# Ledger of designs, part 49: VH-VL binders against Large ribosomal subunit protein uL10m (mRpL10)

Target 1, 224 residues: Large ribosomal subunit protein uL10m (mRpL10), of Drosophila melanogaster (Fruit fly) (q9vpl3)
Amino acid sequence: RGKINIQRPKAPHYERARVVAVTQPKYPELPKAKSCFKTRAERTQQQQENPYNEIIAREVRNWLDHSRLVAFFHLSSITADDIFRVRVQLHKQNLHLKSYGSKIIEQAVKNTRYEAIVPLFHSNHCIVFSPDPEKTAALLRIVRRVPQMVLLGGIVEETMLSRNQLVAYAQMPGLHAVQAQLVQTLSQAPGHLIQQLQAHQNSFVQVLDVHAKNQMNEETPKST
Key: E = the ipSAE of ESMFold2; O = the ipSAE of OpenDDE; V2 = 0.75 times the mean of E and O plus 0.25 times the DockQ between their complexes.

## First folded at step 5 (VH-VL)

Design x42 (from s6 with light chain L34Y; framework fv_anetumab)
Fold by ESMFold2-Fast, scan of step 5:
Structure x42 (fold): chain C 224 residues (1-224), chain A 120 residues (1-120), chain B 111 residues (1-111)
Amino acid sequence: as target 1 above (224 residues)
Amino acid sequence: QVELVQSGAEVKKPGESLKISCKGSGYSFSSYWIGWVRQAPGKGLEWMGIIDPSDSDTRYSPSFQGQVTISADKSISTAYLQWSSLKASDTAMYYCARTLYDSSGHFDYWGQGTLVTVSS
Amino acid sequence: DIALTQPASVSGSPGQSITISCTGTSSDVGSYNYVSWYQQHPGKAPKLMIYEVSKRPSGVSNRFSGSKSGNTASLTISGLQAEDEADYYCSSYAGSNTYWVFGGGTKLTVL
């Protein structure tokens, strides 16, 4: 722990602050009174943030390219302990729960066939990646106990699937399931699949509206 | 520092019940699945099942479903393999082993084995 | 034993290279890159030698290497030494209904 400049605790806390200071990014300094006028440090920070965002976007593309199962979720408010527990359960099934900013996802999927997923990530979200498409059933079983995670859709064997298609895939056995879903999805017009994804998003918004109204009906029965 | 320590050898008669143990140390016990692998005398390895100690979720080989019960107690970092009624054909060496994923198929650390002998 | 097919025995002289094959189906070895190899000395527990087709755990000699082509995985031991004499078992992920399958095992004799 360590805020050192308020009430100085023990020597170990001072050493931690020293280490942090050494590892912090260094920016050109202006005299304190003049720094607000020049904004050069802010411009330098903006330029440095652009390269970092592209590096993370490449990481996302790498996950998409090398995962045979990708599932997209809307994520409601959840405690750090609860999300950690879910991550541990998923990790044991070779399922990797990750969260990325909407701008990074947009950069990652731009000019790819998966660009259509961007609207799904305008709200709070998370993505589960796995090299093993057979784990779709295990994934859905785990998240069924996590009401804060709402399935939006996914990608299986590089084929984009709606929520209902992904649920159906989970119920099919083995190799035949992969072949059946791929054939069915490839035979559908891309516009139709996108419409299904958008319909699911609209249904979720409707559910949120109902929840909000129910909460308001229970809030403060007779006060002020 | 990672270690799996199994209970000692057992000699039983047909029809008796038995529960053997596998204790993990030197790692986060609940972060790994524990699997059980059987080796009959002079024969090869055959996996029996695995358990996730964090929620006691189990997966069994079709050959062993209903023949054995796998359980775990995460508070003492111990997994168990249990028979309600032993048969002479249960005579074998039983290994426990740790795996990170139930889909990876690799067991990185193994217990020393528990020899179970079932005879009249 | 109807799981994965291994030769019952292989032999070699010190300093030679030997290869042990492990043949499955398109539903296990052919579909997944989750092939492992275990070494077992008499009276001892198995030891992981190779995982995910070609990866070595820390502490395993670089004389051991793994590969896969189609439905067949292979373990190659170069610079054969007397201590390599053991039984070798392959294992593969075989889908969510079966999980793990093992090969019948191969006895390696160092002449």
Scores: ipSAE 0.007, ipTM 0.497, lowest interface PAE 9.3, mean pLDDT 77

Design x43 (from s6 with heavy chain H106Y; framework fv_anetumab)
Fold by ESMFold2-Fast, scan of step 5:
Structure x43 (fold): chain C 224 residues (1-224), chain A 120 residues (1-120), chain B 111 residues (1-111)
Amino acid sequence: as target 1 above (224 residues)
Amino acid sequence: QVELVQSGAEVKKPGESLKISCKGSGYSFSSYWIGWVRQAPGKGLEWMGIIDPSDSDTRYSPSFQGQVTISADKSISTAYLQWSSLKASDTAMYYCARTLYDSSGYFDYWGQGTLVTVSS
Amino acid sequence: DIALTQPASVSGSPGQSITISCTGTSSDVGSYNLVSWYQQHPGKAPKLMIYEVSKRPSGVSNRFSGSKSGNTASLTISGLQAEDEADYYCSSYAGSNTYWVFGGGTKLTVL
């Protein structure tokens, strides 16, 4: 791949590089990993009591409070160079890619209207934030080229949307007032249906847990 | 409904300037690129260029670089194609069309076309 | 050079199947799964029929299908109908130096 024509005009290239460097977001560093020598219970206790987690949880709440668009993704294995290119492309559209631990997200959204998102983060994940809900279509365009990122759902104008609802929102007019009303309309029946399906799934998990415990009890020989 | 509405037919003389328009409605205008495609009478489709209305970033076909200017005004959901000096060879139907990204490879919605006739 | 190669014309009878080829290079059709097909009736704007080689937009008949092998993409129309008579254009992404290229177009005649 030749970069000669891109590198030749120094003045436009210099000005562009300078603007990009100044505009690039200052990302918070990921939380330091817990000690690998602790038991899982000890690690969970340390995570719960660690004051650093509260500082990062406040950062997550700040992003949620100041973002009118939040999109949730499952993230497969990706190189540092590839994710950096994605971050730069997203930043040009005022879209900010962040990654936080599931416990920190749980701590950030606990006792808020967004608590229902916690199950989405039990595996490798990332979140995209933006103050501009009109950028939903731009977000989907960029992520379409990144197979390692799979859209799970999002929040637009403080309303939780499924993947399909978020895709539908992307097709709507760019006026904030109109979009807020359309988001409310889109979230009604599908949102209620999703919540009902999730409740049934939780009930099924409880049934499986009871069955597993009964199976273990029956396997134990009874002493005479 | 997604719709792209183009300005009316134009009849011009060689050397005159011209600016035609394409107005998007029914979707978030700034979230999609707008492309311009030329079709000379009885000929095929030729891609001219595309613009991202959110930041006015443009991509031009090598054949049309420097011959036309593509611009957009996101506040009125309108993209423009402009000539500083028309030639008889600019006589063609001009279509605007919407695309997801500069590398998407397809246009999903098209305007009705603007016929430009350049004659003396 | 940049243009994709299509046959100038193809003909068929109602109920038959026809195939239109679109041949590019390893730098466009051969490198990317980003081939699209457009239908254009006389005096009308083009309509997207196929995108990303084989995907159909909502509202497009399942009689239209797309495929690709090496540097050649193909549009197949089964159960040919009179309304299918139109010009068909292929297009491909051709990399960040060129972006889009179109084929020369194929006139489909029914009967």
Scores: ipSAE 0.005, ipTM 0.429, lowest interface PAE 12.4, mean pLDDT 76

Design x44 (from s6 with light chain T98D; framework fv_anetumab)
Fold by ESMFold2-Fast, scan of step 5:
Structure x44 (fold): chain C 224 residues (1-224), chain A 120 residues (1-120), chain B 111 residues (1-111)
Amino acid sequence: as target 1 above (224 residues)
Amino acid sequence: QVELVQSGAEVKKPGESLKISCKGSGYSFSSYWIGWVRQAPGKGLEWMGIIDPSDSDTRYSPSFQGQVTISADKSISTAYLQWSSLKASDTAMYYCARTLYDSSGHFDYWGQGTLVTVSS
Amino acid sequence: DIALTQPASVSGSPGQSITISCTGTSSDVGSYNLVSWYQQHPGKAPKLMIYEVSKRPSGVSNRFSGSKSGNTASLTISGLQAEDEADYYCSSYAGSNDYWVFGGGTKLTVL
């Protein structure tokens, strides 16, 4: 019996515990956001009832309403020093870099013509606003040196433009044709340009939807 | 479509002032920087400086800082390069060219060049 | 301040390939993918052939290609033609955000 006999009673429990541990169901901890559907509803209600969120959403709407140039960017990891230098360069050109939470942006653009942009802001993002659409070329010059900022598209004179259309806009002679489209003065209008700008509104919405889906697939890895 | 048209050839004496021009057409003039590039007879290209016509922001090569003045008038889509007092060493072909980006950009369209000859 | 170094001349025969080098420093060619190549025929303005190291503008033949390794950028012209005979200049962003640097130029002769 001694200690040798004591070691024997432990063997069945050790072997059994080892087998049970290997075969037990594994229940990973679920993120709070996915574990309770009612919690999602509660969060939505809390956001709608939060006076701070409504105040900031009104600020976003004010920027959208008073800016003739709005550019949307995906923002990769960037140091505070680097983003500060970018803000300074942009500010010198009357370009205002703003970051808002995705839920605040959703609240700001709900029931507006800009609602289609919401999926773009479910990852890291920032927006550049300006009252001066002639600053589009200056914006592109500054951002070209910042690989962490990826242009997704924009709005110029209330017209939604894809990335490529926004780059092309910078090369267009003046604002006359875009202003003519907004005023709808047919006597001032090159027919082909106005028709192309109208067609591009639908293309921009489709491009944003495709890009948003691609961004979500890359930034929200799926379990295999 | 896109064109940069420069002023005609100039023949000057040392000490005289001169202003040459570069007019852009077929694109949004204020959306591009205009650069000036010098080429002395039989020699290579030298970058002189650039201007943003939208706000008259200028950048100069260290070699040309204080030697020339670059300006622009966006209302007539024209950029200028000027000397207060010409030297014989200023004899060269002068090109204007547009670029989307300052300092880090490429020149995609060029003017035909303005020949400046300074001699007694 | 620091000029980019190019060979004064290169030569080749029709149908052959040639390469022109452009050597800078770690503060220009080595640090940035912002190298351009320009072609200049006698009495004409320069024409952009390559930008951002390897990209071609519309209308430039795919016989022209660019690359970079360390502090040296290269322009390669394949299937050499008589009309390729010209002066070639490289240019790079110099890192101070206030100027460009050009190479000294290379005269290409098609023999």
Scores: ipSAE 0.000, ipTM 0.434, lowest interface PAE 14.2, mean pLDDT 74

Design x45 (from s12 with light chain K55N; framework fv_anetumab)
Fold by ESMFold2-Fast, scan of step 5:
Structure x45 (fold): chain C 224 residues (1-224), chain A 120 residues (1-120), chain B 111 residues (1-111)
Amino acid sequence: as target 1 above (224 residues)
Amino acid sequence: QVELVQSGAEVKKPGESLKISCKGSGYSFSDYWIGWVRQAPGKGLEWMGIIYPGDSDTRYSPSFQGQVTISADKSISTAYLQWSSLKASDTAMYYCARTLYDSSGHFDYWGQGTLVTVSS
Amino acid sequence: DIALTQPASVSGSPGQSITISCTGTSSDVGSYNLVSWYQQHPGKAPKLMIYEVSNRPSGVSNRFSGSKSGNTASLTISGLQAEDEADYYCSSYAGSNTYWVFGGGTKLTVL
């Protein structure tokens, strides 16, 4: 049941199709009143997910799943030329600067271990991804010269780290085993990733709030 | 089309200097790393170093640090591998290859190779 | 002398499947999903066959597939053809202090 015939018959030019038979009077077409464009104003438009946002959300999940280094930044107003220079410096070291809307991030992390980071992204933000956690020092060296990017924290080796912890991680020797050990120590254990993410979420939200307040105070022009 | 063209084969004596080249075409030369890979006769591949021509950022493998110099001239889309004093153990095929990131894990396009023979 | 371990040789008949292993350590193959495979015919430059464990560049036959489990990556060639006879090398990213390490190579013979 419900079989839909997708086939359309071939429409060749037949001799019979050329003849217009007027042996019978044509009845009028359907009345125009029946073709009025009436809508039900009482129907609430069903909320529909944007298919494009779902595609981008899958991209974000792929970045999170394949990145051993994820760094979160508050992003102040910056020119296209300046952000392009930063992107080039990061790109050559397999550091990928991405910016996504908060709704897309929420869709990407919903029902995942990363869901707790959603409140962090309610202000202007950008994220840097890398498969190589040893690049944390290079990342911080590059962004130190970009005052518009303020480090909020990150995730290293599946462990949520505050700004100060990520800075400490960057100062470690380039020995993978030593770095893994320190990440566990810096995570403020005895945390599982979820517990640590929830604990650091409050700290990151507070840091962002303090930073926003400081930005407002500093941005107030005293010279008119 | 992306292409890496290397300089011709060289025959040298120990103690001589040598500079071989790798010219890129068909892409933005300054936006990709160029790596050098050595293959001794009957042996496997061995990474020597990489350079980013856009700013001449250069990384060497520990085995080749101080033994060779890698450089690039972005104005002519050419990378170089140089020895100040060749040894018989430098006899090998030398390949240049392109990679997008220093941690990309792969080289997508390779030069044809330059055979360097050092004999006394 | 950090190198990835490959068998020196592997053989198969036309139409069969073969698998080449590449064993590293927790600091390279075990740590990163950045394993590549190269095909080298005698007298020619290596050609990239697989990157990032299992991805194929455009123009590479779907008969070639890659996988990884723990510290061991594998290249599988199905439906063997005479043109597949070559040396195969694996490579892995090994961190920003080492960058790349290569396997010793495997000679594939199509009987």
Scores: ipSAE 0.015, ipTM 0.526, lowest interface PAE 7.5, mean pLDDT 78

Design x46 (from s12 with light chain L34Y; framework fv_anetumab; at its last look DockQ between E and O 0.02; V2 from the best seeds 0.00; counts 0 for: pae E 16.9 > 2, placed apart)
Fold by ESMFold2-Fast, scan of step 5:
Structure x46 (fold): chain C 224 residues (1-224), chain A 120 residues (1-120), chain B 111 residues (1-111)
Amino acid sequence: as target 1 above (224 residues)
Amino acid sequence: QVELVQSGAEVKKPGESLKISCKGSGYSFSDYWIGWVRQAPGKGLEWMGIIYPGDSDTRYSPSFQGQVTISADKSISTAYLQWSSLKASDTAMYYCARTLYDSSGHFDYWGQGTLVTVSS
Amino acid sequence: DIALTQPASVSGSPGQSITISCTGTSSDVGSYNYVSWYQQHPGKAPKLMIYEVSKRPSGVSNRFSGSKSGNTASLTISGLQAEDEADYYCSSYAGSNTYWVFGGGTKLTVL
């Protein structure tokens, strides 16, 4: 027989719906254009999109300005259920998983020191923000169990770090001063981060393979 | 209509065990941390620890690590604070309070308090 | 636990403004924008008045405002009313090894 509800989106569970409402900002609905068949209607649609994109770009800028930890991830296909569980695990530790379109990110970081991150968002992606850089270890521990999320790099204390540098930072002692020293030592020009990430094409596949293997071998207690 | 309701006042002798409770209602209990805050008679507030009822993840203040046990039962929306052996210095008002993050500096809703008196 | 420093008492007259200071270190108030203020009337549970330095919960009068400069956070109460007479406590996030610390409390007298 056919599968029940295969053609319809799954409604979020009450608890998950509330978590999503808490974890995601709300924006006003964009006005609709009345004439979609004329070139002028296309121009009107583009103009109506601009205010929305500007609002979200400012939100992204605010997250970047107020977060001492920003981590960039490639995001493979993942179920709504699985991503909500990840959001819950992150949210309870003040880690905020956000997804933004590549054009919006470009608009947010244009003419800023973060402009070099734009190439990271050419494919499916997500970003995790936190005001607490000491949460890097907790972030990586959670993401190790999510094979669909692959760490690309990040920003700690306004310093661009590669994937390997973020992993090293996470393994530092929990003393704030020691972690700050490491960030200063690991500081790189944004171009170096992009070059390292592009050079890690083979390592990217290896990380995915190792991560999947680790997740399969790890004990995962049932939620009770 | 978020509400936290705590168990009634307790009078105990030193060396006795005790478990007090905090029941949440009007929200998704398993999605918020519950913290415990101590206030000795005529003294200020001191946080003891927090628990996330959804997975029983717990954080303790360095001063209370090993001194008390915090637990929760999400099926009945109740968090607990427990002593294996009470001391006279445990005499205090104990509050439970809700917080969204383990890294935030605030508790948005508070219980009415449970007075614990430990005397011979 | 490292307690934040508050004055033991402060006083003002109805309609005036007062400010209560809360001084910490570079590892708490100076490092994080997670300062909260609680009001406690005798025999009652604390009530959240300010969170994240300057934000007010729903139901809290706009007469209450918060700010921070360096290692010192401040609670300002404008248009003092008799009902404002209470103990006020500041709290700050102090990193993942300590989590939260509280100030010693300030008794506000309105008269």
Scores: ipSAE 0.408, ipTM 0.683, lowest interface PAE 2.5, mean pLDDT 80
Fold by ESMFold2, look of step 6:
Structure x46 (fold): chain C 224 residues (1-224), chain A 120 residues (1-120), chain B 111 residues (1-111)
Amino acid sequence: as target 1 above (224 residues)
Amino acid sequence: QVELVQSGAEVKKPGESLKISCKGSGYSFSDYWIGWVRQAPGKGLEWMGIIYPGDSDTRYSPSFQGQVTISADKSISTAYLQWSSLKASDTAMYYCARTLYDSSGHFDYWGQGTLVTVSS
Amino acid sequence: DIALTQPASVSGSPGQSITISCTGTSSDVGSYNYVSWYQQHPGKAPKLMIYEVSKRPSGVSNRFSGSKSGNTASLTISGLQAEDEADYYCSSYAGSNTYWVFGGGTKLTVL
């Protein structure tokens, strides 16, 4: 008599149900996606029959060339209201949220040092540009509240950074000079970069490990 | 060449339903927002709403929420604008237009327009 | 107020510079750089002339420029030509309702 009636999905529940767990390899292989894209590219003759794509690709190149911070995100299904609100919050921090078709991104970075980012744009995505690399922490704080935006990595001072490296960069304290020195070090010595990032990661893990062990010991009182 | 081709002019009576179409070609249709813009005779442009054909995410201006339905069929690269019951005040030119994912309100390519006339 | 106010008409002679205004509020035009301008000739679809306040799409003459001061965006056309005679619309992010709106339009007459 007090039985619940047949459940019907509500709009908020429908959107939450569409959120899908994402596997995060560093560079996915795309044989099926490549074949589909190649067929479409052949029909349109992308180089010859898409002149507006080249115009938009030049815009993307200009953003890449004039932004000292670029961050790449996977974008799950998101309402226009939500993305507009996020754009407004980011804009207040001089962070510019943009999204371009995957074909346009591929064309924009073709024959550049950034060509390696193309696999990141196989799925739905967005990009944040900024002249201010010190705003990386603000960026991550804002998007932390947006589960539909999943950080993939970025570019800081013309240096490609993975997700973990970008998070570590944002957590470093101090002035612009300290952040600029880190980016300069990353760009000058690939072998040194690997060792320095490993050392920072190891020290951060060690601090967390010591903290976790201390928490476990505090929760296990001695018996006598 | 990016092109948006709309269905032909319509003459309808009040109370009839109508579905007009906008077919995109020369680009990846499912990767770009499509918007609809209304222009009554001798009047200005009115932003009606947008749809992302890739996942059917659809947004309407408050003036048109519940008045029309925007939809898309990405398998045939076509967006639609639909009324369940036309009014004489729906007499207008209707444009479809493409915008980028970031929804900056910037419509870079426009269809030729579909004139809808609603009269007895 | 979420309305964008444009003058109903402006006029100029060939070779002159003319400016069309688009006035919003501190909560839309004043707070965001998401203003666009469209040109529409009679019987034709609109054409994007300016986006994000001052950016010009490729293929649009450099005679067209955009700017913003406070709550007012402006489209400036230098070296006015007969083919510039058209209706011009501004558009902006509406701010409080998370949608976009057009201004009422300005008819430009080349004398």
Scores: ipSAE 0.000, ipTM 0.411, lowest interface PAE 16.9, mean pLDDT 74
Fold by OpenDDE, look of step 6:
Structure x46 (fold): chain C 224 residues (1-224), chain A 120 residues (1-120), chain B 111 residues (1-111)
Amino acid sequence: as target 1 above (224 residues)
Amino acid sequence: QVELVQSGAEVKKPGESLKISCKGSGYSFSDYWIGWVRQAPGKGLEWMGIIYPGDSDTRYSPSFQGQVTISADKSISTAYLQWSSLKASDTAMYYCARTLYDSSGHFDYWGQGTLVTVSS
Amino acid sequence: DIALTQPASVSGSPGQSITISCTGTSSDVGSYNYVSWYQQHPGKAPKLMIYEVSKRPSGVSNRFSGSKSGNTASLTISGLQAEDEADYYCSSYAGSNTYWVFGGGTKLTVL
């Protein structure tokens, strides 16, 4: 009687194997939020028939208005399971992953300061919202693990940022300090406000550029 | 300074197992994807796969899925490429490379390469 | 194997401009702005020259530029120098299940 190798059980006879394969309980994978990340086609179809589009649009506006960090992502062939995992991770950081149809986004941002974002939503996309701009680094760290999520850009403190700018922002340890200094300077010299604003803006941009460049150099920027 | 240092050249026989390494330094190893690229002698570059050391999420090219295993040990900032059974066709230079800054496949830093020779 | 199509070889004289093409499909190069270009000298590791179609890493000469039209990405090298003689590879995000792919490579000869 051949020693039953418990570590490498002999494959059962093909007939038995077939029976076992058929009799294995198929545990239904719990639909992990599949409804939230429908394909563009599915979303578009639903939007045409959904009387609640206005409600959803209002929700989107609410998120935009109350978020200090907004990031826009393209989704490329991502599974519901992957989305769920990412959602959980983001949620732990008070980052809220949402997905809306393009029409809903258009409706939501129409005649608002956010109207410029509409061109970003020409494909399957998701949005991450946060009340905390300091979570930008955390956000990027999490999404770096998800190749199917492609960063398109974002809004930080009511400023539209490109992808590169957002990445740079996330890696700048002193950005808030610099911003604070800028505000202080602007408040102290009303007569030179425009000049100071321009100078500080330029300086800020330069800092961001330097930071971005440094990332491209052999030195990895220090993540805050 | 960002640097990727790979293990030395390997000479193996068909059927043998092999694990080569790539050690990263000068950056947060866990925060960047690291990939492996094969280059057969006189041939082009082949994208094999990438791994995120932070959680060991691994993605393979369909051509290499099941053929190799990519792993990482973030505690020692090292990525690995391994074969359970080498073939003569596995003879190639193998490069590890770091992605630029996110989940993109832009490789900004490269190791020096590990030559693997599989011959009878 | 899914690969991007590159010319096998290109040549130019010093001071000239040359262009290397990288042709994919609508599902890869045509759909995404995630094309990279690598330079590889004999016996050396590849070097990133262009990323995201047209962006240049720090330290890379401004003689190197990238563009894309339709399903074809292009690397242009202006003011060709002897040191530019190398193999050049394009890479692109290939979408579902393939992630990233390389082109077949182009040997650039400086005459």
Scores: ipSAE 0.000, ipTM 0.499, lowest interface PAE 11.7, mean pLDDT 82
ESMFold2 (binder alone), look of step 6: mean pLDDT 91; pTM 0.934

